# Ledger of designs, part 2: miniprotein binders against Probable HTH-type transcriptional regulator ArcR (arcR)

Target 1, 263 residues: Probable HTH-type transcriptional regulator ArcR (arcR), of Halobacterium salinarum (b0r9x6)
Amino acid sequence: MDPEAANNGEPRRITSVLNAVEIIDAIKEHRGITLQELTTELDLTKATIHTYMATLRQVGIVEQDGDGTYQLGDWFVPVSNYARNSTDLYRLGREEIDKLATQTRHTAHLVTESDGRQIVLYESMGEESVTTEYHLRMRETPRKLHTSAAGKSILAFLPEGRRETLISEIEFGTESSTPIGSPDALREQLATVRDQGYAINDEEEIHGIRSIGAPIRGRTEDVAGAVSVTAPKTRLQNAEFAGEVPALVMEAANIIEVRLETA

## First folded at step 13 (miniprotein; from n6 with Q7E M36R R67Y)

Design j2
Fold by ESMFold2, fold request of step 14:
Structure j2 (fold): chain B 263 residues (1-263), chain A 90 residues (1-90)
Amino acid sequence: as target 1 above (263 residues)
Amino acid sequence: SDPETLEEIRELFNEATELMQEAHELYQKGDLESVRRLVREMLRLVWRMRRLVRRLIEDSGNPELVYQASDLIREMAQIARELTRLVRDE
């Protein structure tokens, strides 16, 4: 199928741009990729891919290391900093995330939503924070909203039409990263989030990991993002998980929301 | 309106301080399960206060009033921390 053809009345799209994005995504997903691996993953000839890589290297978007493996270039670092730093959510929220991490002693996150996926804008680590290679990889990958406490708090406060659309796109009961087995089970959790003001993820995403999230509402009926705290269960015990952590997360979310709305 | 919302905020914060006093009395009697219940009630009060702060934003958006009300949420969160410490030391 020709993505550059105008079908269904939608604007024409440019295939070479789409292919370049797919290559960038593949490099990120594989944490570096060879030309041969790209030919296996993409439906493009080796010669065609080589031409894309030469072009992307010329502009600095892709670099090739000494063993022939392609990596994303440093071009993305200032671009991503600009994109993040340009958001009011990051600018007005980062201090509160630092305070939250200090108060809870655990990892705190500032999260936004884009196209139904959660994006971590800022992370702050408290005195008892832990990081793993798995956790670092998950921060680099935009995830669907239902998989985390931050994501569920966003999903719960999205406008109903948008929330239902996103729920309809979830494949329940498959190789999902969540034990939530059905749309109705998810809707029930989201109703609880709306009633109590915070979301819980208690080993639902990863065994031994628990988190609390709360929404940050925006100017419209929509949501701007979320605040969350995450820790291993061995370090975040029941009293804190059921008491002070939800309170602190909601307080941080409130201050950020207030700053967004009154700035 | 702001005056009506501010009155609700005052009443809710008074409820939070009364809850704190009750929790300390129950703690002195050794009734930790009731203290844990009051911690959960404090979380409900925090959420209700957030909704009232949102109402202030929607009514006038007066920054001074909104930030003053938000300071009360901070105080309520600190109460939740204090009460959590009581039951954490089981």
Scores: ipSAE 0.830, ipTM 0.947, lowest interface PAE 0.5, mean pLDDT 87
Fold by ESMFold2, look of step 13:
Structure j2 (fold): chain B 263 residues (1-263), chain A 90 residues (1-90)
Amino acid sequence: as target 1 above (263 residues)
Amino acid sequence: SDPETLEEIRELFNEATELMQEAHELYQKGDLESVRRLVREMLRLVWRMRRLVRRLIEDSGNPELVYQASDLIREMAQIARELTRLVRDE
């Protein structure tokens, strides 16, 4: 086979790499998985999966515990730290997130976007913060942008064409206790975000949880990420939620944005 | 241009300080509804100031001017905190 004829202007995909990624994703999604479970999840024979697992174990990407369950190995810890620490957004923003958490006394996040999903680059806990399963999942799982104040801040300031594409990929009415019910309802929220400079999530994702987010603008028609503060409604009263917290979130987002553009 | 943007920044910050004075006067009268309205107005001024800082970045990107303007945003955020304390429930 002629390699040039096979390329036809598109990059060649390597199936074994894609399969390894699918296995890694399955392990994460199931919080550990057996070979038998993998055969029901993937279109691969048990023998093929066993060969992948042997290879992934050899390099330390996968480990097997005492009951035969496969887990992700510690290989990912230093690699993820390197990837995060290499970004300008993290390096220039992390201290401002610490300050924001201290000032508000609640949980603050630094968020970026990749492939239409929000990724938490940094989380800082204020004195009145409570660690919840929600906070842990935010760090582990890339989520669609409409589900949080940080995500809505990013979505609102993306170029219109990209914003509309991402909105078209949302399945409305399937999430949270106060879900955004339609594309038009989301568009109206995003227009408000653009007008006022910050996004609100007031029990829309999880009952009893509220958050404020603001965008970190990038160069030209781009968004580098967002800043947010999240707290239980019982700990973040209406006066702060409608006043000082939006101001502090916008201030933090401004400083990070300035540092990105002038450093 | 930077000089024109800096003038707008100065006028906007002066508006913010006048707003703070007005909020204290309304608070003395017990008109908390109006103080809450001024808190929301302060948030609009913060966002307006962020857009002016963005214009400085796009015009010259002069770090000294950009950080000077950002310091004003910090001061305006502190004003918003002070006004929020006036209307905080007990």
Scores: ipSAE 0.817, ipTM 0.944, lowest interface PAE 0.6, mean pLDDT 86
Fold by ESMFold2, fold request of step 14:
Structure j2 (fold): chain B 263 residues (1-263), chain A 90 residues (1-90)
Amino acid sequence: as target 1 above (263 residues)
Amino acid sequence: SDPETLEEIRELFNEATELMQEAHELYQKGDLESVRRLVREMLRLVWRMRRLVRRLIEDSGNPELVYQASDLIREMAQIARELTRLVRDE
């Protein structure tokens, strides 16, 4: 497909690249996809989509199963490792996440934000960690920031203009994402996070799961990411959840923030 | 300025150690609800200390001072762990 002409003083965007990205996203969302399914989601002919898939297969981004289903190729594995490992946040933070998991005995995460969504950069499992297939698969799909303790920590400390923009893009009332029912309810939670320095998710995202998160602030009133600890409610009782775990999460976030600012 | 911030850091850490001593006294009297209240207060002190560390970064950014103050946050987190053990439900 021909590149789209430049518009409004911004760099020109190439439609065929955008279409390729949409195809990659569709494959991931469906955990494999057929040409027919792609024609339902994209406004392109089956023949045109087939041409995209031939190109993506040639470079190794896409592979095709024996039944005709397309999957993402192994090309992404080394590329994603490089992208993650090259960040200062990962390099300076991963050791502190290991310590946090050991200290709390639960699962600890290092989280960053990209385009209004949370991305898990590192996960460390403590002695009493319990993970489920559902929980692990949720980390493969970036979710909006309001749905988790780590995400709320990031959202609470973003510059006000950006925070309000992201809030305006949330469709409230979808039960699968969070029980938070309105923009004002979210703003009140975020104000509490700013006042106390950590965020709580007590069975809001997943029944029976609770978590604590704290922000890692950036150099210019921005946010580099967050630290969090997650555990089943049956394994993380109220005393620890209300006491030592918030303290340890805030301490880990502090030292990572300090390393970023003084590196 | 760094001297003013360092004085606030010292006062805050002293407050944290006094809070720990008070919590142990209340524990010996069996007043666990007051101990839980002091645990919540300790969390507020940790957050206040984080804000003071941020001021050191923004003022001079002196790594020695910033890491020294961060060591105090680690000590305060250890205090929170100790106090949490006093009120743990088993």
Scores: ipSAE 0.823, ipTM 0.950, lowest interface PAE 0.5, mean pLDDT 86
Fold by OpenDDE base, fold request of step 14:
Structure j2 (fold): chain B 263 residues (1-263), chain A 90 residues (1-90)
Amino acid sequence: as target 1 above (263 residues)
Amino acid sequence: SDPETLEEIRELFNEATELMQEAHELYQKGDLESVRRLVREMLRLVWRMRRLVRRLIEDSGNPELVYQASDLIREMAQIARELTRLVRDE
């Protein structure tokens, strides 16, 4: 029996690499994990998991704390920096995000899209910025585009077919559901974003937090990313939220877009 | 064409400068609500200008023209900032 025949049309993958990613995800999700917890979560023997952990530790992908808890190692730091620095969006956008944070005195973000999720490429903090657990989580976890002003600004300007696909994958009406409530309500918001050129979150994602985002368009109908400003409602007054900040966000997004097209 | 787009850019920037003047006049009259309206109109102009910059990129991609138009967006954003300050100082 030819061993080639057992591939039931699924693309061949290296299971050990997939398992290594699952281990990394488990460590990240649990904010550290024990060997016993990994054995419970993964369909692998304790001995197999131990061998994975030994291998991942050898290369610095995983570390083990004094209590036996596994953590992610410093290997990710230079690798992630390289991955970020290799993007034109980061290289050309970073300085405009710093300017935007300075000008607004709030937190500015450069966001990219990957497989319908937002990734924060860069964060800059203005004088009035407050580091929140939210901002940490945004950098650590790719979120669906509809969850933020930056993401909504991307989603609004994606090709219609891709936009509708991504909307169809949103679970509405669950405990984890978006405050937007329905697909049609989201479509209406996205239509407004296309009309005005920026997206707004006013306490939508987090109580007391406001955000404004604008898309950075690519060469075609594609969106390269977004620029956003985020601030506590107590620090971002209605006048600034409805005037200066949207204007500066759109300006920054335009500058980055121009640089991407002329590079 | 680039010339047509450039003319539209000029017209739009003139509209932004006129709006700024109107806002100052309204502010002097104490009509802050009208100034707030004009801030929203300025944001519409900024977005329209950004679309025109995109058109320049798509048509010829002349870097000089694109950067010149982008500088106008910067100026318009500064107008929006100025107008926002007028309505904040309550």
Scores: ipSAE 0.790, ipTM 0.937, lowest interface PAE 0.5, mean pLDDT 90
Fold by OpenDDE base, fold request of step 14:
Structure j2 (fold): chain B 263 residues (1-263), chain A 90 residues (1-90)
Amino acid sequence: as target 1 above (263 residues)
Amino acid sequence: SDPETLEEIRELFNEATELMQEAHELYQKGDLESVRRLVREMLRLVWRMRRLVRRLIEDSGNPELVYQASDLIREMAQIARELTRLVRDE
């Protein structure tokens, strides 16, 4: 049993863990999945998939409905709560997001970055907030940073090398394409964000939805996250969108930044 | 240095208060377009103030000074809110 299987420069990974993640992602994407559908989507035998599903069910990561559809189990709920609660950003930022939602009467978000994607750590709803299916999906799916005002605010203040790497990975001009037409147009928007201290989406991501985002800066040019406010265009007037809301978003981001640095 | 940064913070906050006074005068004259311009200028002042707070953090990190400067950002945000109200009622 020759030990010298050439490490072809790629870091060794545990295939079984990767496959488990792929199964979780497939369940989430399909909003439930059957064993037959999994067998079609994954390059694994039906018997292997069945063993994965049995293992994942044993630990509560996956559940199976009475019709045989696999769903994600309640295992994720306490684990995700722990993961969120373990972050200083969430612990120190949550109260300011609630305050911001109250002050603006709109939906406020606390966002972090993970591998060039935005993760919503916390959402607070003001009196004028509209619960949309979109807001639910935003919590469920990490999106690329350029898609939201919060994400743009992070991307604008990331180190230049990392920012340019992430911009180079954006697919422009596809039907699923961002309203941002080109890499250079995005760079120009990000330059404006650096100059003004906040990002704006005006019906860019969703028709009739506006958002403002500001970065929470870390030490040594790092970005810890962002604060944002999101509202329907019909409820967020141009004056508030160009004045009060950007100011309050920048205030909230500053308070969180100060707390992170003084804690 | 912290003393130099604190002086810049005071000057910037004074500029924000003067801007608020100018905006009220312009509003009384019915020049809402100029008030809208001053709202945008106020947002620039808020961002400049955040950069000065960041400088305080990076220099000494004195919590008391940082909190005092952050309180000024809160006041500036309230100014921006008031100025926004002046231009909303159209």
Scores: ipSAE 0.791, ipTM 0.936, lowest interface PAE 0.5, mean pLDDT 90

Design j2
Fold by OpenDDE base, look of step 13:
Structure j2 (fold): chain B 263 residues (1-263), chain A 90 residues (1-90)
Amino acid sequence: as target 1 above (263 residues)
Amino acid sequence: SDPETLEEIRELFNEATELMQEAHELYQKGDLESVRRLVREMLRLVWRMRRLVRRLIEDSGNPELVYQASDLIREMAQIARELTRLVRDE
């Protein structure tokens, strides 16, 4: 019996690498974690976990606080900067996000998609921008596409098969769910996004927060990412929300799209 | 063809400039509701223009034409900004 047949046709993976990623995720999710908590969360012995933590600490991926809590180390900072800087979307889009933040006076984002989730590649703060815990969390945690104007902009223009797959994975009626009460209501909203060329979030994710997003299309049917503007409802008036900001978001997305295709 | 797409782009830009003029006239008459309608129409024009630029990207091997067309989108976005200002200041 060929030992390759025992793994249900899934390609072989290095368990130790997977476990290291799980440890990193656990630290991030818990905002620090103890060895005891890790032993409870992971199906590994305390001795094994201790060896992982010693190894990760040696390379600076993990640090340990004076109370014994493990945190993520500074190793991630230059590595993540390199990873971001290696993307054409970031390199070609960053300046347009800065312009968009200046023009709107609000917070502008450059967003990409990874495995049906949005990743904020870049944030620029306009003069009227408010740093919220929301903005911090957006950069730290990949969120489902339906939760933001940028994400809805991407989701609307993804290939239909992929879009429907991602919609089917949404748990409607949960705290992580859109106020959009059903898959059909989401499909209707996404159809509107395709018709008008931009998405809106009017207090859908966070009370008092508005966002407008536009897709950056790749070659053929692919979506490279999105541009968005986010502001408190009190600062983003209805006229700007319905006119200026959608136009500027679409323009910024167009410039980035042109650069991506002509580079 | 690229020339045909460029002509469509020029036509859309002309329509945007006419819309701007109409909006100023309506504003002078105090018809803000009609101005708000024209802002929405302007956004439709911007989206149509962006789709034409995308067509140029896909069909054209001429980057200069794509940049020229994209400059018109920038101008249209400024028109939308101006029209929005008309509606905001009241």
Scores: ipSAE 0.738, ipTM 0.913, lowest interface PAE 0.6, mean pLDDT 89

## First folded at step 16 (miniprotein; from j2 with R51E)

Design b1
Fold by ESMFold2, look of step 17:
Structure b1 (fold): chain B 263 residues (1-263), chain A 90 residues (1-90)
Amino acid sequence: as target 1 above (263 residues)
Amino acid sequence: SDPETLEEIRELFNEATELMQEAHELYQKGDLESVRRLVREMLRLVWRMRELVRRLIEDSGNPELVYQASDLIREMAQIARELTRLVRDE
């Protein structure tokens, strides 16, 4: 019940920090939120939320628009740039993602894994890329690994124990955009990925969208991330989807992997 | 060892170039299903080459050899692009 209650062997958790994080998440998810909407979304009184917002505004984490809507403040921009730019994967992989987007003419991504979720570190758009607002919003939110070709590439090459733990945390049959119906169906897909070196998502997440991903393995037999290419089916026909795009994705992943392992 | 791995790399790349030549012959005969099969085989060769590159890193980690082998993967990807054009649906 009480997140501040003592826990033998673990430090107690500070409720006000957890609440602040929930508020920040709500602002991001709703692309701006009013105080009234926050009272509906959170199990906190209006007075309590108001005091959080006053503090968050003072430090610059949130800002308030002229109509009373709260937005995330610019405080996050330099912090996120520092966090991303500090990763070897981003620094060594960004150029290859730009090249891949140019070569395929579609959208290319550099993806990493954190706590069982995929995070897009870099996105590059080719000349023929077509992305929807839904597609872009999904890139802003960490998602479970099984939901995309990049994520399946990562999941397939994680150590077996870690992979099985993550599979056990998936609630199959509840994903409206993911057709995978069981743990065994996912395991079969992942075995294929390990055998062929790349993952496919052929309208499995979103009708009309195709993607190809490949793993970037790490120095300790772990996976560092993945490379992927995504396009509408109307712009990525069967021949390209089954031939050149997997080859180019694997080639880009190899170069980044080599840079990571030899740096 | 590096010499053994380099020999496997050389043989694999030769296989890729022979596959390209075979695909063009089958295309001229109108056997597009076989060309599609060879495209899938080329993808398998790319994955096998990535395995050999990783073995070079584990053996000696000689950067020059690793980069040279990676350049062959780039060439194989270009072969896959050429073969894809033979079976393009446009």
Scores: ipSAE 0.796, ipTM 0.933, lowest interface PAE 0.7, mean pLDDT 86
Fold by OpenDDE base, look of step 17:
Structure b1 (fold): chain B 263 residues (1-263), chain A 90 residues (1-90)
Amino acid sequence: as target 1 above (263 residues)
Amino acid sequence: SDPETLEEIRELFNEATELMQEAHELYQKGDLESVRRLVREMLRLVWRMRELVRRLIEDSGNPELVYQASDLIREMAQIARELTRLVRDE
């Protein structure tokens, strides 16, 4: 009896790997989690969860604090560094992000897209940059593309079918929704981004924070990523926000794009 | 074709240079609002130039032509910075 026959149309997956990822996500979401909390969140027995945690601790993926709280271990640090360093976008873009941060004196980001979400690959801080809780959160949590100037710049230049799919998945009018009140309002903003070549976020995500982003396009109609500059509104004056910074963001994005295509 | 794209690139760069000259003349006259308008026009030129660079990449992929056109984008970005400085210091 061939055990392959129970293919109920769903692709075969290893449940234990999925469960391990769910545990990692739960630890991250809760900023640490107890065994009791895990048993409440996951549909697994306490004994099963304990075995997962023992296994994950053995390999350094999870650690346990003195109070019994589970945290993510240092195993992720070299692995994530390797994963990032292996991308052409990071390798070819990093220097231009440092240059952009120096030129603008603000925080510059290199962003990529994964499954309709933005991932910050690199951050460079200019002389006037301030580390905020926002910047930390951006590195930790992949956010939907419509939430940032970098993300909007990617979303604007994605293939229309993919763009419309991602727009349809946005829950407008929720607390997590940007000031963009409707799908049509977002489409209009994205049309403007395609016309001008850069996106603006002026206090749309966080009060007092503004950003400018430009796409890095691939050989195909695909977008490889984006470049952005982010600053407090009090430090990024209107003249610079409307002129110098958009120009420098577009320049940086072009240089990275050229390097990706000629490498 | 590459030659046609290169001609468009030259035209856009000439327009950017003319815009810079016009902006300095307007600044000397104290017409800062017109200088701010020209900053927006310069950004449009930068984007159009970037689209032409993209066309060069897609058509021939000649690295030398792509780099030369990209250098023009750098120069245009510096023009935008200079024009921005003119309207900031007042």
Scores: ipSAE 0.767, ipTM 0.926, lowest interface PAE 0.6, mean pLDDT 89

## First folded at step 18 (miniprotein; from d1 with V46I)

Design e6
Fold by OpenDDE base, look of step 19:
Parts: sequence; structure tokens; C-alpha cells
Structure e6 (fold): chain B 263 residues (1-263), chain A 90 residues (1-90)
Amino acid sequence: as target 1 above (263 residues)
Amino acid sequence: SDPETLEEIRELFNEATELMQEAHELYQKGDLESVRRLVQEMLRLIWRMRELVRRLIEDSGNPELVYQASDLIREMAKIARELTRLVRDE
């Protein structure tokens, strides 16, 4: 009996690949996971999970510590480097991010959008940069665009139809909700971003952290990404936050935009 | 047209240089609040200039003109940094 692919209108996918991704996500989320924990979290038999783990370990995607905890292996390092280096945005933007971090003395980011989420392609640390758990999480976990200055700068300049779709998917009033209490308040903030050419986040995501972002526009009405500067409020004074940093973020974004269009 | 856009770019840059001069005069008078307003005006000029650069890209895409305009944005960003410094050190 050929298992009738339940024609529930969903496109055919390879379940084994999906399961492998779920295992990778579980390891990342738990910062390591045991076989027993995986068996509890995944709707798979222990024997099946063991076979997945053996396969993933064979190719170096997963490693197993001496205590039996599974971790992500070094396989990701060259693969992620290749994926990043293959983007024009990274290749053309990296040096401007280093320059921006040097000029501001704060942390600068190059951000791209994927499926309505922000991905940090590159981070550069200035002399006064403070590594926070926030910065680590930004690199490891794609976040919704409305949560950061970089993300808001992208969202503001996306095509209206796509922007409205993404806004409609936001669950307002949840723990992940920014102080932006409503879709209309977000729309108003995004309108201000379009008028100013930059976005701000003043302690909206994390207390004591502020950021400024500017969009990198594509050849079409699309947005290629964003540039941002992030600093503790104690290190980024109000004058710099209101003047110098917005100017430098817009300059860096313009340089990258020009390079993308002239390449 | 590219020539018209270039003229608008030059006008904005001239306005930015005038703003810089005015800000120094206001600073010498101790009017820091007015200097802070001029910083915000400078940011508006940078954004307007960036929109004009985008127009150049979309119209002819002449790389030389686009780079020339982008160099002006760099100079405007230096002005904004200088003006910001005036209001920070107090």
C-alpha cells in the first residue's frame, strides 16, 4: 500500500530533512541536549532518534560530549562562512561596518532580512563596545523585524503589501512585544522612519540598550538589508544618539547601497 | 534629469555648509538649543541627499555621478559629527 501522501494541499517535503532541522534547533535552543530529552521533545521513537544522531554525528553536524550531551559540530563553521561570503551584501558591506564601529566606538551590525526576520550577517565591535548576552542572542536567533532598529528600518522600507503582511503576523501584547502596543502605533513609527531615513530603538527591546538603524535599499522597491549601531545607554550619550550616530549610520548604508548598485 | 538632480544635490550641500557656519555662530553665543536644532536639520539634509542619490541610481545609474553625490553625503556626515561634538562637550 503506497502511503497515500495526504494531499492536504501542503507542498511535498522530505520529513527526514525536517526532522534533522528540528534536532539542530533543539540542540541550539537547549544549549546541548541528551538523547532522553530529544525523545521527550520530538514525536519520534528513541531508536529513530538514535539513528538520526548517529547519522548527524557521522557527518559532523552533531557532536557528542563525554557526558552524552549532543552539541552542534564544526560542520556549521565553514558552511556558514561560505553562505555569508556568497552574499553581495556581506562582501560589499563588511568594511563599512568595521569603519562604522571604529568611528562610533560602538557595536555595528550588518543585517539582512529572511522570511520577515532579521539575520545578523556581520558584527564589528568598537573600542567602547560591551559584549552582552543580547549581542550573542542576536547572532544566534533570527528575530522579528519590529524588535530592533535595524529590523524596523528594513520593515519601514519594504513594499507596502509585504510590510502589512508582516505587521499582521505580529502578536502584540506578548512578552516579545516591543513597547509598540498596537499595529497602528507600529505603522506610525515606521512612517517616521521613512520620513527620517533611520530608525531608533531606545530601550525598547532591552533595558539600558539603545540602537540606531538605516536601510540598505535594493535595485527595486526591495530592501537588501540594514546597518545599525548598538550601545548601552550609559555609553551612547543623547547628543551622539540624536546626531552623530544617525548621520554615520545613514552614510554607511548609502555607501553599501551605492556599491550594491554599481557592482 | 541627471543635471537637475545634480543641481539639487549641490543646493543641499550648500545648505549644509551654511548650517555649519550658523551652528558655529550660535555656539559662540552659547545657544546650544539652537545648535541641537541645526543637528536635526543636518540629518534631514543627509536623508534628502540620500534620496537624490537613489534617484541618480534609478535614472541613469551613472557611476561617476553617484559616487560624487555619495562623497557629498560623507562630507555632510562629517559636518553632523562636528556639530554633535559642539553640543556634547557641554
Scores: ipSAE 0.772, ipTM 0.927, lowest interface PAE 0.5, mean pLDDT 89
Fold by ESMFold2, look of step 18:
Structure e6 (fold): chain B 263 residues (1-263), chain A 90 residues (1-90)
Amino acid sequence: as target 1 above (263 residues)
Amino acid sequence: SDPETLEEIRELFNEATELMQEAHELYQKGDLESVRRLVQEMLRLIWRMRELVRRLIEDSGNPELVYQASDLIREMAKIARELTRLVRDE
């Protein structure tokens, strides 16, 4: 039951749910966390956190190791599978992502947007894919759309009003990993994406990493998601980065787009 | 309409195959900069073809026509790969 809800035309926020989500995020980010570390990380009392942990353990969302460390529970495995499998984009797109990874020999992604952030629905590793623990961890957290080729592909094809709202929420020049210095610079990049049909990220997010992305659109001006290929610069040289990879990414995005529209 | 869109699709694909022939001739002459420019043009043709496929979806929604046009995009991507191989060393 909802202990705090009620508002004319607008539901009341339930703080305890938001706090539980913060705890879950902290456990994920630290790859396990102790009660003491949680009290340092969050703006909650030790007693309050203890009550949350007891409750989350009771329902299986959190588990405690033999050494007292808290981990995310198995509850998430079937829930995440259901959530992913429930989307048409994942169901109709995952095979094409596998093909794209095979064709390019690099990492391919199927990406959607939720609340202005990119969500990776599927990742496929090609034969020449390289993975570091750091790079894997960065893809586990939703990121703003402007930081990646897939995200820029989505942002470029969102309705103008929504695109401008999301641009207004970006703090330009404060992100050390992002060279985009102003809203106008981003708008120019997005206009190029709309004109050419694909987006480029050339070491803009992570040093030494480059990627190509293309939009998956619907019949309206809205966008369902994006396809991308990502590789180290040393393995994705200029000729392929400028030629065959954009072609393959656009082809994969097209067939997924077609499947969504004709299913 | 479908007949008009299909005509544009055919013309655009013919343009892509002519571009491939031109790129091979320029490659034989050693003009790699022109081949690189034709690779960029091929990418523009692929994007324009995607726009035509989208128009087919809006016009008829006939899956057979839409998938036939998508097959042409796959062929154009193969052409882009071939042309990229011509300039890979540079």
Scores: ipSAE 0.822, ipTM 0.948, lowest interface PAE 0.5, mean pLDDT 86

